# Ledger of designs, part 8: VH-VL binders against q960a1r229to459

Target 1, 231 residues: q960a1r229to459
Amino acid sequence: LKGDRIELLLPKNIDQFKKFKKDRTVISSGLITRFVSTRNPKEFSQKWISTKYVKEFNEITVNKDSVVVGAALNIQKMADTLTSSLSINIGKEIDSFIQKFSSPQIANFATWTGAIISGAKSSLSVSDLLILFNVLDAKLTLLNNSGELTQVAIEEFAEKKLFATHTIVNAIFSRSLTGFLFCLKLGETSEQDSTNFNFAALVGNQVSRIFVGLGGQPKRLTSLEVHIDAL

## First folded at step 26 (VH-VL)

Design y1
Fold by OpenDDE, look of step 26:
Structure y1 (fold): chain C 231 residues (1-231), chain A 120 residues (1-120), chain B 107 residues (1-107)
Amino acid sequence: as target 1 above (231 residues)
Amino acid sequence: EVQLVQSGGGLVKPGGSLRLSCAASGFTFSSYAMNWVRQAPGKGLEWVSYIWSSSSYKYYADSVKGRFTISRDNAKNSLYLQMNSLRAEDTAVYYCARGYLDYYYGMDVWGQGTMVTVSS
Amino acid sequence: DIQMTQSPSSVSASIGDRVTITCQASQSISSWLAWYQQKPGKAPKLLIYAASSLQSGVPSRFSGSGSGTYFTLTISSLQAEDFAVYFCQQSYKTPWTFGGGTKVDIK
């Protein structure tokens, strides 16, 4: 798609994506409609590439011990996949947590990747998905500018700001996590998409994982984990 | 029985090429990521490359990047390592190893190893 | 890249002894650590994954612990078949990297 203000490429597979990406800005499907709106000044022109139709970015793979979620999937699909694929004591909490995350419209529209990147970029925003990925010890498959793939933990992604140089291809979650997940979010209002504080704790696992979100990358409560694990 | 059987390797001069093969049996090969790991004589283990269940996902150690190519044929339950521009420091026993599906915990199934010697 | 440092490089022990091997990462790798056993002329064998999860078929005398940068492999009661070289490996971030190995010899 080419317009006066926007040039958008729509690759259909990862190979095309690699070829077309170059210096283009990667956007999620949900952002496409916003960018074509009258919100942008006439003088604003950008070259974009969308993940929306990339086959590999839309795949869900449920393995015996892992679940893989493509980067182009919306938040709700990602959450539903995790809810159904992880243990009941974890999945139920994920479902509950995400239902309070945003409006159903946003959850069905916005990609989880967009939420992760947004959360990682801002030191002020509190991201529910970011804390969820941290507490679940998620890994990301990344594509760099050279067309090479690498795998990193979510902590590394955020800490090193890899969003500046890499494109998220998918997320990988362990199905071997045990115990109970506890999540909490606090916002200005119960219906607002904004979160001022969030908390996530996985306890009863081999190693407890406890995080708090006050903005940017969630902070791990290592001392508390040690005490919990000693019980 | 789950197993990996390797073939290929041997003696080659610097600058030469070799192709290693790894045949899988006893499991759904296409569902697993695969790795190559090498071990120089009397030395430790060095990860070389892996390929995901999808052939589009590959990664290499810096030491072999641009020279080695990992590939797979799921229809033949086979993993390959094409080694070009071989150097003396590439001399090692090469192992193919099954990854823990696409969520990498470790390598749980290993081939018997193949010796690659690069010498003038 | 993440560097993995194992200690000791070698240890002599007797049958029935408790043996502990340590692995230190140059940065936090959470629980993304595996332990392997390798006997002479043989391929490595996976013992522990995710720092503390016992691989199927591995005797219960093997155990792993740790998180972050410090990890341990413990053999509670050394058996004759346990004399081998042991390696740790991080799976936190590519490229995957191994420790230098620990040789467990008979005293």
Scores: ipSAE 0.015, ipTM 0.552, lowest interface PAE 8.4, mean pLDDT 87
Fold by OpenDDE, fold request of step 28:
Order: structure tokens, then sequence, then C-alpha cells
Structure y1 (fold): chain C 231 residues (1-231), chain A 120 residues (1-120), chain B 107 residues (1-107)
């Protein structure tokens, strides 16, 4: 490992995080070694801050009507939480969808926030979490540079590229979702994140939500929703 | 009994300041998000601000941003609204209201309201 | 911001009547919708949350329905004590916004 000295702060709470975030790049990893590159060290930020040990970012709240998942949690924990907290017909599909074509090692290591941001940044990659969040109509709690929080829909987060200016604090899911969730994904193997197409549909006694993932932000199939809801 | 009891308010000149207080009892205050909502005379409801269980989580309506500050003291089971640079349009009954636990589906417990009048 | 359009602004009905109030959101808010009742000189009271969930202690004659952009509050059989102003509120996206209110007068 060669290069200029990098600084990584590991705040323990949101107040520390807010205080030190101003001049630092946010990461979810606590590993400093990942940022030491011999290729172009001067082109990268030397100051980093991690969400990994921030108390508030690791919280899970499950109440009567909502599930709140902290931003620092890994994909598996997020998936498990949703699986256990949502209706059976929805939860089982979430579990199946996340496990299929996914590496357990990655799911246990990578944060769901990282996956969401990566998916939102890319116009080419197909993100399973991004489509899942869309179909479930997830909300994100965002922290801005002024220390204020806002809640936005996942589609707004992606559309407005809020990842550039905001830090995800948590995701909020409704437990009032009814009906059935259908998720489909295509990929090369189950041992790696190689999804090249995905589909998600929430249908039932509520307004249908249907999305297709072909790269980047999933596309909503409104016409199909209307058709199904009219049946 | 779950309740919110408000205090403060009154008459103030434009540009002045007021501090509203809301005392909570009958529930685990620290577990709930809290809100301020106001209602101008004869008008509808307007959300003003909320603060989550942690005092670090705050948000304001654009109409009051930069002038109002919401805060809480969980040890005292108290919610506060510091109002600075008050304007005539801030005249309203102000309510503190409990959010539905640490997520927001609605406000299920309300204070009795406090009248704030901004007039020269 | 999400605009909430409430209709009608006022309604007069007799005891026993079915009363329906509607709320339309400028964009989909899923089920993140609450209904409040406010009597003169009193603080609002939560009636319905999550579009259709009845708040504890609220009479069963109150019901909420809808999802997405269109929501309704229904009083199946209007009672004398139901004289009030009713408000819808979205909790989907900050800032939270209310409908303009519906005044229910009892004949």
Amino acid sequence: as target 1 above (231 residues)
Amino acid sequence: EVQLVQSGGGLVKPGGSLRLSCAASGFTFSSYAMNWVRQAPGKGLEWVSYIWSSSSYKYYADSVKGRFTISRDNAKNSLYLQMNSLRAEDTAVYYCARGYLDYYYGMDVWGQGTMVTVSS
Amino acid sequence: DIQMTQSPSSVSASIGDRVTITCQASQSISSWLAWYQQKPGKAPKLLIYAASSLQSGVPSRFSGSGSGTYFTLTISSLQAEDFAVYFCQQSYKTPWTFGGGTKVDIK
C-alpha cells in the first residue's frame, strides 16, 4: 500500500458524523486499505468518514405500520428485516429475490445504501435493491449539509441525484402493503451480482406498482398498472 | 394519561422572538417524533417543523426555515420552538403534536394550542 | 411540494346521512395519508392514518380508503357530534402538507 496519507473517521453517533462530514467523503466501509491506491492517489480524497459505526445509522425500527432500516446495515440484514416484517406474500419474494444471483458474502458485507447509490449512479447497471425499493415505494431519510433531514421517495432520490448532496440515514417501508409481490431477475450465476434484467410487480387490493430494470433507474409500467387495476 | 401541555406564546411585535414549550407526559417521550403545526385564524393547518427522537434530526417548512428552531429535551420530556424574526403571517395558534412513534403516518396526540400574535 | 386538494370545502347533511370527503394528491403518496377532525376551538384529532387505518378510540362509522392520489373519508351515518372541519394530510414526502379542509355542517 503506497500513497499519500488518508484519514478515515469512524464517528459513533450522528452528531459526530454531522460535525466531521463537511470536508470528508462518506463511505460505509471501515477499511482504510481500500482507498490506498498506487494508481492515482492524488486524484482521490484524502479525508473520509464512515457510517459504519454511527449508532443512528445502525438502528432498525419495526412498528405497527412501518419498517425503518438504518443506512449502515448490510444488504442481508435489510432483506431479513423486510422479509420478517412485511406480509408473507411480499416478504417471501423479497427473500427469494435478494438471495437469487447474489453472493452471501457480499450481502453480509455490503450496505444496502451502497447498493442503492451505486444503482442510482449508474445508467447501465441493473440494481436489484433499486427496483425493490421502487416497487415497495420506499422512502429515504436524507441528511443535508446543513444538518437537516428530509424524506423523499426513492424515485426522487434517483431522479434528482440527491446522492451527490445528501447522506442517506435510513429507509422507510410501509407495512400496510397488501397483495402479492412478484420479483424476477436474470443473471449469469447465483454466486455473483450479475443481474442484467429484473422485474418487480406489486399487485393486489391496492394500486399496482410495476417496474422493469434494464439499467439505471427502473422504469415504471403505468399503463400495465392501470390495466391490472381495472381487472 | 397521554398528554401534551403547551406554554408560551402571546403578543409580540414584528421582528420579535417567542419561545413555545410543550410538556409531554404519559408516554416514553424520547421514542416519538414531535411536530409543530400552526393554524392562522380561520384558516387551515400548516405543518411547521418536526424533530425525530434524536435532537439531531430536524426539518422545517420553508416558511419558517432560518427563523424557527425546534428542539427537545428528552430528560425533561419537553419540546420547544424558538421563534425569531417573527412576522405578521406567523400569527396563528401553534400546536405541538406527537408523531406516530418514530415513523410518520400522522400525529395522534396534540397539545391544547398556544396563540401567537405578531402585531405592531 | 405535494399539493393536497380537498373536496368539498363544505357540506351540509342531516343526522344519519352518509358523508364522503375526498382528498387528491398532486402525485402518488401511496397510503401515506391521514385524516383529522377538528372541532371549533379544539386541536385536531387523528381519525385515520395510513389511508385506511382507524385510530384507536375513533368510532367505526369513520372509514378511510384510497391509495396513490385519490383518497376518501367516509362517515357512514353522521352523528351530531361529527360537526367539525376535516383535514387530510400527506406524510409521504416532506414537507408535510394538509388539504384545505372540509366543513361538515349538521342540519
Scores: ipSAE 0.008, ipTM 0.516, lowest interface PAE 9.5, mean pLDDT 87
Fold by OpenDDE, fold request of step 28:
Structure y1 (fold): chain C 231 residues (1-231), chain A 120 residues (1-120), chain B 107 residues (1-107)
Amino acid sequence: as target 1 above (231 residues)
Amino acid sequence: EVQLVQSGGGLVKPGGSLRLSCAASGFTFSSYAMNWVRQAPGKGLEWVSYIWSSSSYKYYADSVKGRFTISRDNAKNSLYLQMNSLRAEDTAVYYCARGYLDYYYGMDVWGQGTMVTVSS
Amino acid sequence: DIQMTQSPSSVSASIGDRVTITCQASQSISSWLAWYQQKPGKAPKLLIYAASSLQSGVPSRFSGSGSGTYFTLTISSLQAEDFAVYFCQQSYKTPWTFGGGTKVDIK
């Protein structure tokens, strides 16, 4: 690391995390987080706290009706969990979509939380994970500075910029989703992790969900959804 | 048998305090999130607060935030609600209810309820 | 907060009747909806969770359907013990919110 010495705390559980979070910048220790820190020097702090070894942030829970993914997990692990836990017509597409997101190396080191936050902070970048979470209607469990928990939709998280005041604890996905998932990612080159456009559609569900990504928060195509649901 | 047994409550003046208790049995208490829900006389249900299994992390409805404190003692299989600065509008039957851990799909086990009356 | 509008507020029915109760959310809540039954002087009882999943021990005459903003609870054949008040509840976003309730009484 260049510059002055940084202090990094590695809490082992959520209680320790809460105690030491004050006046510290939360990091996931993933590649995406590092890139964000490098690009935003104004947000750089000499005091950091990592979610990497927090027990509660590394948990995966699969039950009858939901999948819960801890915030400290890497993108690949998140994707694998969803692929294996959701219906085949949804899971296969998730797997395929994530394989196109980044190199396997990046997917194994970067946290999904880092990617979500990066996407939510940017008005220009097209985020593949952000659109995936939107189309799947994911919920986030958030921790505020007072130690209180809230659960919000991914759309609300991005719109209200809750990343500025809250820490993501986990994501919750419904296993009741039916139908087929369709995802598309278009970039400038096959070798660059840049995305110019992405698309996600869940059809054949009770309510269809369709999103387009051109930068920032994906836009929902409600008119198309209504039409499809009427067919 | 899975059950929740409540105690506490009663009559209190505005500005006063009460502490509600909920004792769990028949299941692994520490593996579940717990909730408080209240119901004013002749009215509907209002969610008040919940707490996660082994952590001190909590959430409150805006109507009680800063006045009520939810807590638990897993060693005693007990849930608590400390109510301070009570108001007339806090008058209700209060229920403790078991929820799901790390997610929320509903409350499947309920206590018998305890009446709290705030009146001058 | 998410508002839950429940209808009707009351319904009179006879034993054996089919009864349908509806709940509408102010925004999409996907399938994050629960239904409860409450009898006078008693705590609520969970009937349905995740919009359509029947809680263990609940009779099969109860069923839930819907997704997004519109949901229904159906009692296929009303029994004597089913006369009560029913509530819907969203579990999509905190704070959790309930519908206003529907009273099912004897015709």
Scores: ipSAE 0.007, ipTM 0.524, lowest interface PAE 9.4, mean pLDDT 87
Fold by ESMFold2, fold request of step 28:
Structure y1 (fold): chain C 231 residues (1-231), chain A 120 residues (1-120), chain B 107 residues (1-107)
Amino acid sequence: as target 1 above (231 residues)
Amino acid sequence: EVQLVQSGGGLVKPGGSLRLSCAASGFTFSSYAMNWVRQAPGKGLEWVSYIWSSSSYKYYADSVKGRFTISRDNAKNSLYLQMNSLRAEDTAVYYCARGYLDYYYGMDVWGQGTMVTVSS
Amino acid sequence: DIQMTQSPSSVSASIGDRVTITCQASQSISSWLAWYQQKPGKAPKLLIYAASSLQSGVPSRFSGSGSGTYFTLTISSLQAEDFAVYFCQQSYKTPWTFGGGTKVDIK
């Protein structure tokens, strides 16, 4: 019978979020109405909690050493923040790369968190945002069910499947990164705009970071990094 | 020049209250997280409390939860620790320390320390 | 809570000696580890962050290494000003915790 109750909580800060999480399905601000509209009503008996109005998940903090981007921000806001806060050689490439893989409409509504989790869960797809986070050595602040905060590198988040047991609070990027960022996206020639292969390299930093996406998690090319750093 | 200057310690009886202050200068205070760390006489270091740059998240060690309150006034570049229901085991030197939302950087600037003695 | 165990608790050394201090975490903390120096009557001073990164203004005779659960602070050639107590601290997961300290004494 259609009549199953759906409960959606809209906490305003991280303390409320911690208290009311209760194994609820976390949803992002960009997809709340679409998710409800496109799902079979009988499958919506779950209890939900939103990140949309959580103050801490909507914050941006920039100091001389780091940029911290809250989990509820959309992809475009994150891109703009990184472009303006990181070195010009890195920021310009980020801006260019994001415009090529995400339409303005999606980038203005979808959260970066949703894209990262989707990429981290997949064993087959190639995620452009996930490889960007890997090449920039992004860190995530995570909240577990016990209210504890942890910080991990983006690689550990995917490798240990932390998306299953933790909520992303923010992403952290170092402002000490130097050198040149190069990003490449290759897709099928059909009307699909999916990625079959991507590549990202940050060189001229003290330790180079080079990744390739062929399906599943980005692969770090450590041997190539050593070769490039020796030049 | 980055500096943290502390005030507000002293002798207090069990069950009493004290408020510690920490004044910041030489950096954009509102962009940094702040910590309180204590050290009992002759003992090691214990992390007591932590507050985000926005004051939206606060942490307390289990030993002080419900008795201590961390706060900050970003307009006055000041950090505070309100200590209530004090116990003998709270006797320590209390340090304020600058931290980060990026935990990777540690606590890179420390105040001079303020002695709190809880004794009947 | 993550327990941090330092070894040794004390070491006697002479000026010019190489000193190694070990810190072990009860679970992986990746590289979220810092080292502090504390002289009597003074506040702690950050030496190393991120397990191996030297804090600005700290002499290059100090170095850190390790990841996961096992970490080392090395002083390659002790100086008079290095006689102090040294603490490790994890910042991987709250509550953040310190090691018990290692006192470096003059022989």
Scores: ipSAE 0.560, ipTM 0.807, lowest interface PAE 2.4, mean pLDDT 85

Design y1
Fold by ESMFold2, fold request of step 28:
Structure y1 (fold): chain C 231 residues (1-231), chain A 120 residues (1-120), chain B 107 residues (1-107)
Amino acid sequence: as target 1 above (231 residues)
Amino acid sequence: EVQLVQSGGGLVKPGGSLRLSCAASGFTFSSYAMNWVRQAPGKGLEWVSYIWSSSSYKYYADSVKGRFTISRDNAKNSLYLQMNSLRAEDTAVYYCARGYLDYYYGMDVWGQGTMVTVSS
Amino acid sequence: DIQMTQSPSSVSASIGDRVTITCQASQSISSWLAWYQQKPGKAPKLLIYAASSLQSGVPSRFSGSGSGTYFTLTISSLQAEDFAVYFCQQSYKTPWTFGGGTKVDIK
């Protein structure tokens, strides 16, 4: 009974989170009441810490140059923020794309962070949110176990498997992006949130960004970008 | 126009206290992170303290930790540095500077600087 | 902490010269690097952010390059108003740190 117990901390700000994060598994989903059922009597304790109530992880900051979305926000809130903050051509496609890969029920509950980490960990699945972050050249602010903050491009986060040693604090998108965003996915249903193939392109921005998802990390099509930019 | 106007500073004996102020105008202060940077006479620049737009994250250089307190009042568009237990090595020009939560953009607006002299 | 090693400490140059200042980081900082200009008695002024992006209102004779651990600031044709001290600064990981500065003097 007492050998298998969930200990869940619900810090209210980043200072509390930093103090109590040590040796705890971070919950980046909206399911903060998750209980580990008794599966193995030899396990005495599982220690968890949630991002859900951390003030800084629930903040949105918009200024002239960028939009910053906290790590604990759900997918729908992020989509709404980006749609209203980025250019019309980009924002409309973001809204449309998110509606296609995530039902309203899931988008209003699941965190964008959970989806990004799931996509970054997978060698087999195709992540719609991860390819969207890649095509938009998203940056992440990360917190390490020493309390230091770093900022990295979304590609570095996945390449270096930083999800294993860092907590995502927020995502950052440039408001200076121009051109047209095009997103395509095949094999997805809203009920399963599955994608067999996806494609995302931002064209008409200074340097085009084009990605394809065939399984695992999105692949950048740099040869195609160079060709299109030369036209 | 985007401006940071500093006040405070002056001469103080070791162990004393001072409070520096930085008043912002011409931009949405609550959307930006803020910094204090100091420069000892004839020396380079040192990042002293940093505060997020919401005041929720604060950083202090090891040399001032426990003695200096950064704060902001977003309703008054003002940034503060409370400096206690001052030492001779704290003698410097102190600048407030506007930053971003997107650290890629650097510190793009600076106050005029305020001299703090700790002597005796 | 990430150490920023800036060189040279000073350089004497004439109007019209090309001046190059270097900055090395003790570990990769990707492109999270800014350059500042500081004239005597004045606050620093941002010149370059993100290693190579020119700040609005800064003359195009200034350019930045580099990624990872090695960065340069180049003034393509030095003007009278460019005699100042120049600092690099990383913003990749806290604590953010500055280079030691490079003084550009009149020859």
Scores: ipSAE 0.516, ipTM 0.788, lowest interface PAE 2.5, mean pLDDT 84
Fold by ESMFold2, look of step 26:
Structure y1 (fold): chain C 231 residues (1-231), chain A 120 residues (1-120), chain B 107 residues (1-107)
Amino acid sequence: as target 1 above (231 residues)
Amino acid sequence: EVQLVQSGGGLVKPGGSLRLSCAASGFTFSSYAMNWVRQAPGKGLEWVSYIWSSSSYKYYADSVKGRFTISRDNAKNSLYLQMNSLRAEDTAVYYCARGYLDYYYGMDVWGQGTMVTVSS
Amino acid sequence: DIQMTQSPSSVSASIGDRVTITCQASQSISSWLAWYQQKPGKAPKLLIYAASSLQSGVPSRFSGSGSGTYFTLTISSLQAEDFAVYFCQQSYKTPWTFGGGTKVDIK
């Protein structure tokens, strides 16, 4: 055998994915992207598994209490779902924030999971999608290598580096959120460099949630939340 | 109006089979995960099986894996538990319960329970 | 599997008393904890979800607290209809597991 070898599985549901995932690298967005070279190609193979055709990763579920978006959906589909499923004040701000800071072409092809994992790994970049997930108190359903499901808040996913040992199955947003969402991105961008800062606040809920992005994980401003809630 | 109505229990000999049914009404059944939970006489609660809003993902307690099959028919708003190779330790009241894909919310709607007795 | 240790196993109390039931998880479950009430011959009834959120239609004398590994259910001013068995349940990681139950009896 010559060159790099890739074995790619295309499971149709989560039970198939769970069965075959153990020794494979998970690929999002349906592209076969990395073929590593080797000095001895006949000795190497890479075993990959795609999320693209997994039924559960492509599902959207809306009930009275929550909106659940599958891991294989693109950013635009997620944004459209949240806009139509959450309160009008929150939904309008989500739509504005996503379309203001992400090109329609990228939003229609990139998965939200790719963006979240990139943001969760980074100690330097400021992630708009990650701060949005934090302010909305997003939860993730995760599948581990032993086939167990667990659910965590978005903060725990990054804190415990669960992207290294788990596959994201879906994201979950509460439909009980109330009040006003405010999202801001500030900074300059040039071909040479860029610096940015972002900020997200949900006020008028039972407990306000306020975050700032200065690089790395969004930071929760608990003292400001207490002041706002006291007013 | 939200309710789960169960049927299908009874007395059966060891090694026998039963099929439990759970009919849902008053909510969009296809938007919810469903559970079976059992309780042996005088004992605590034991989770038995779970099925997502689609029929693709199912999970079983080790004590019943390979013998019990959970299924649902979203067109008929119905949940089922096929129990094969029954043993005395399967004797319990079986409840169907509505759950969420967001596990944070627990099981908020329960059926009335169906007694299953496995004895010679 | 996450083991849920519930205490006490039984408590005898009078109407008007404050009753506190505890539940300890063998590992952190964050706030993925629910409390159920079960009366004889009846299905369990959800009281508290997400450790501290009161289910719709449940009287405000019930409250839950805790996160991580230690949780409490409190009944302020016990009423006649509150004599039942109470169970905690984690929903953080499959398989979901219940505590052993706490029977609240009338003195």
Scores: ipSAE 0.602, ipTM 0.826, lowest interface PAE 2.0, mean pLDDT 84

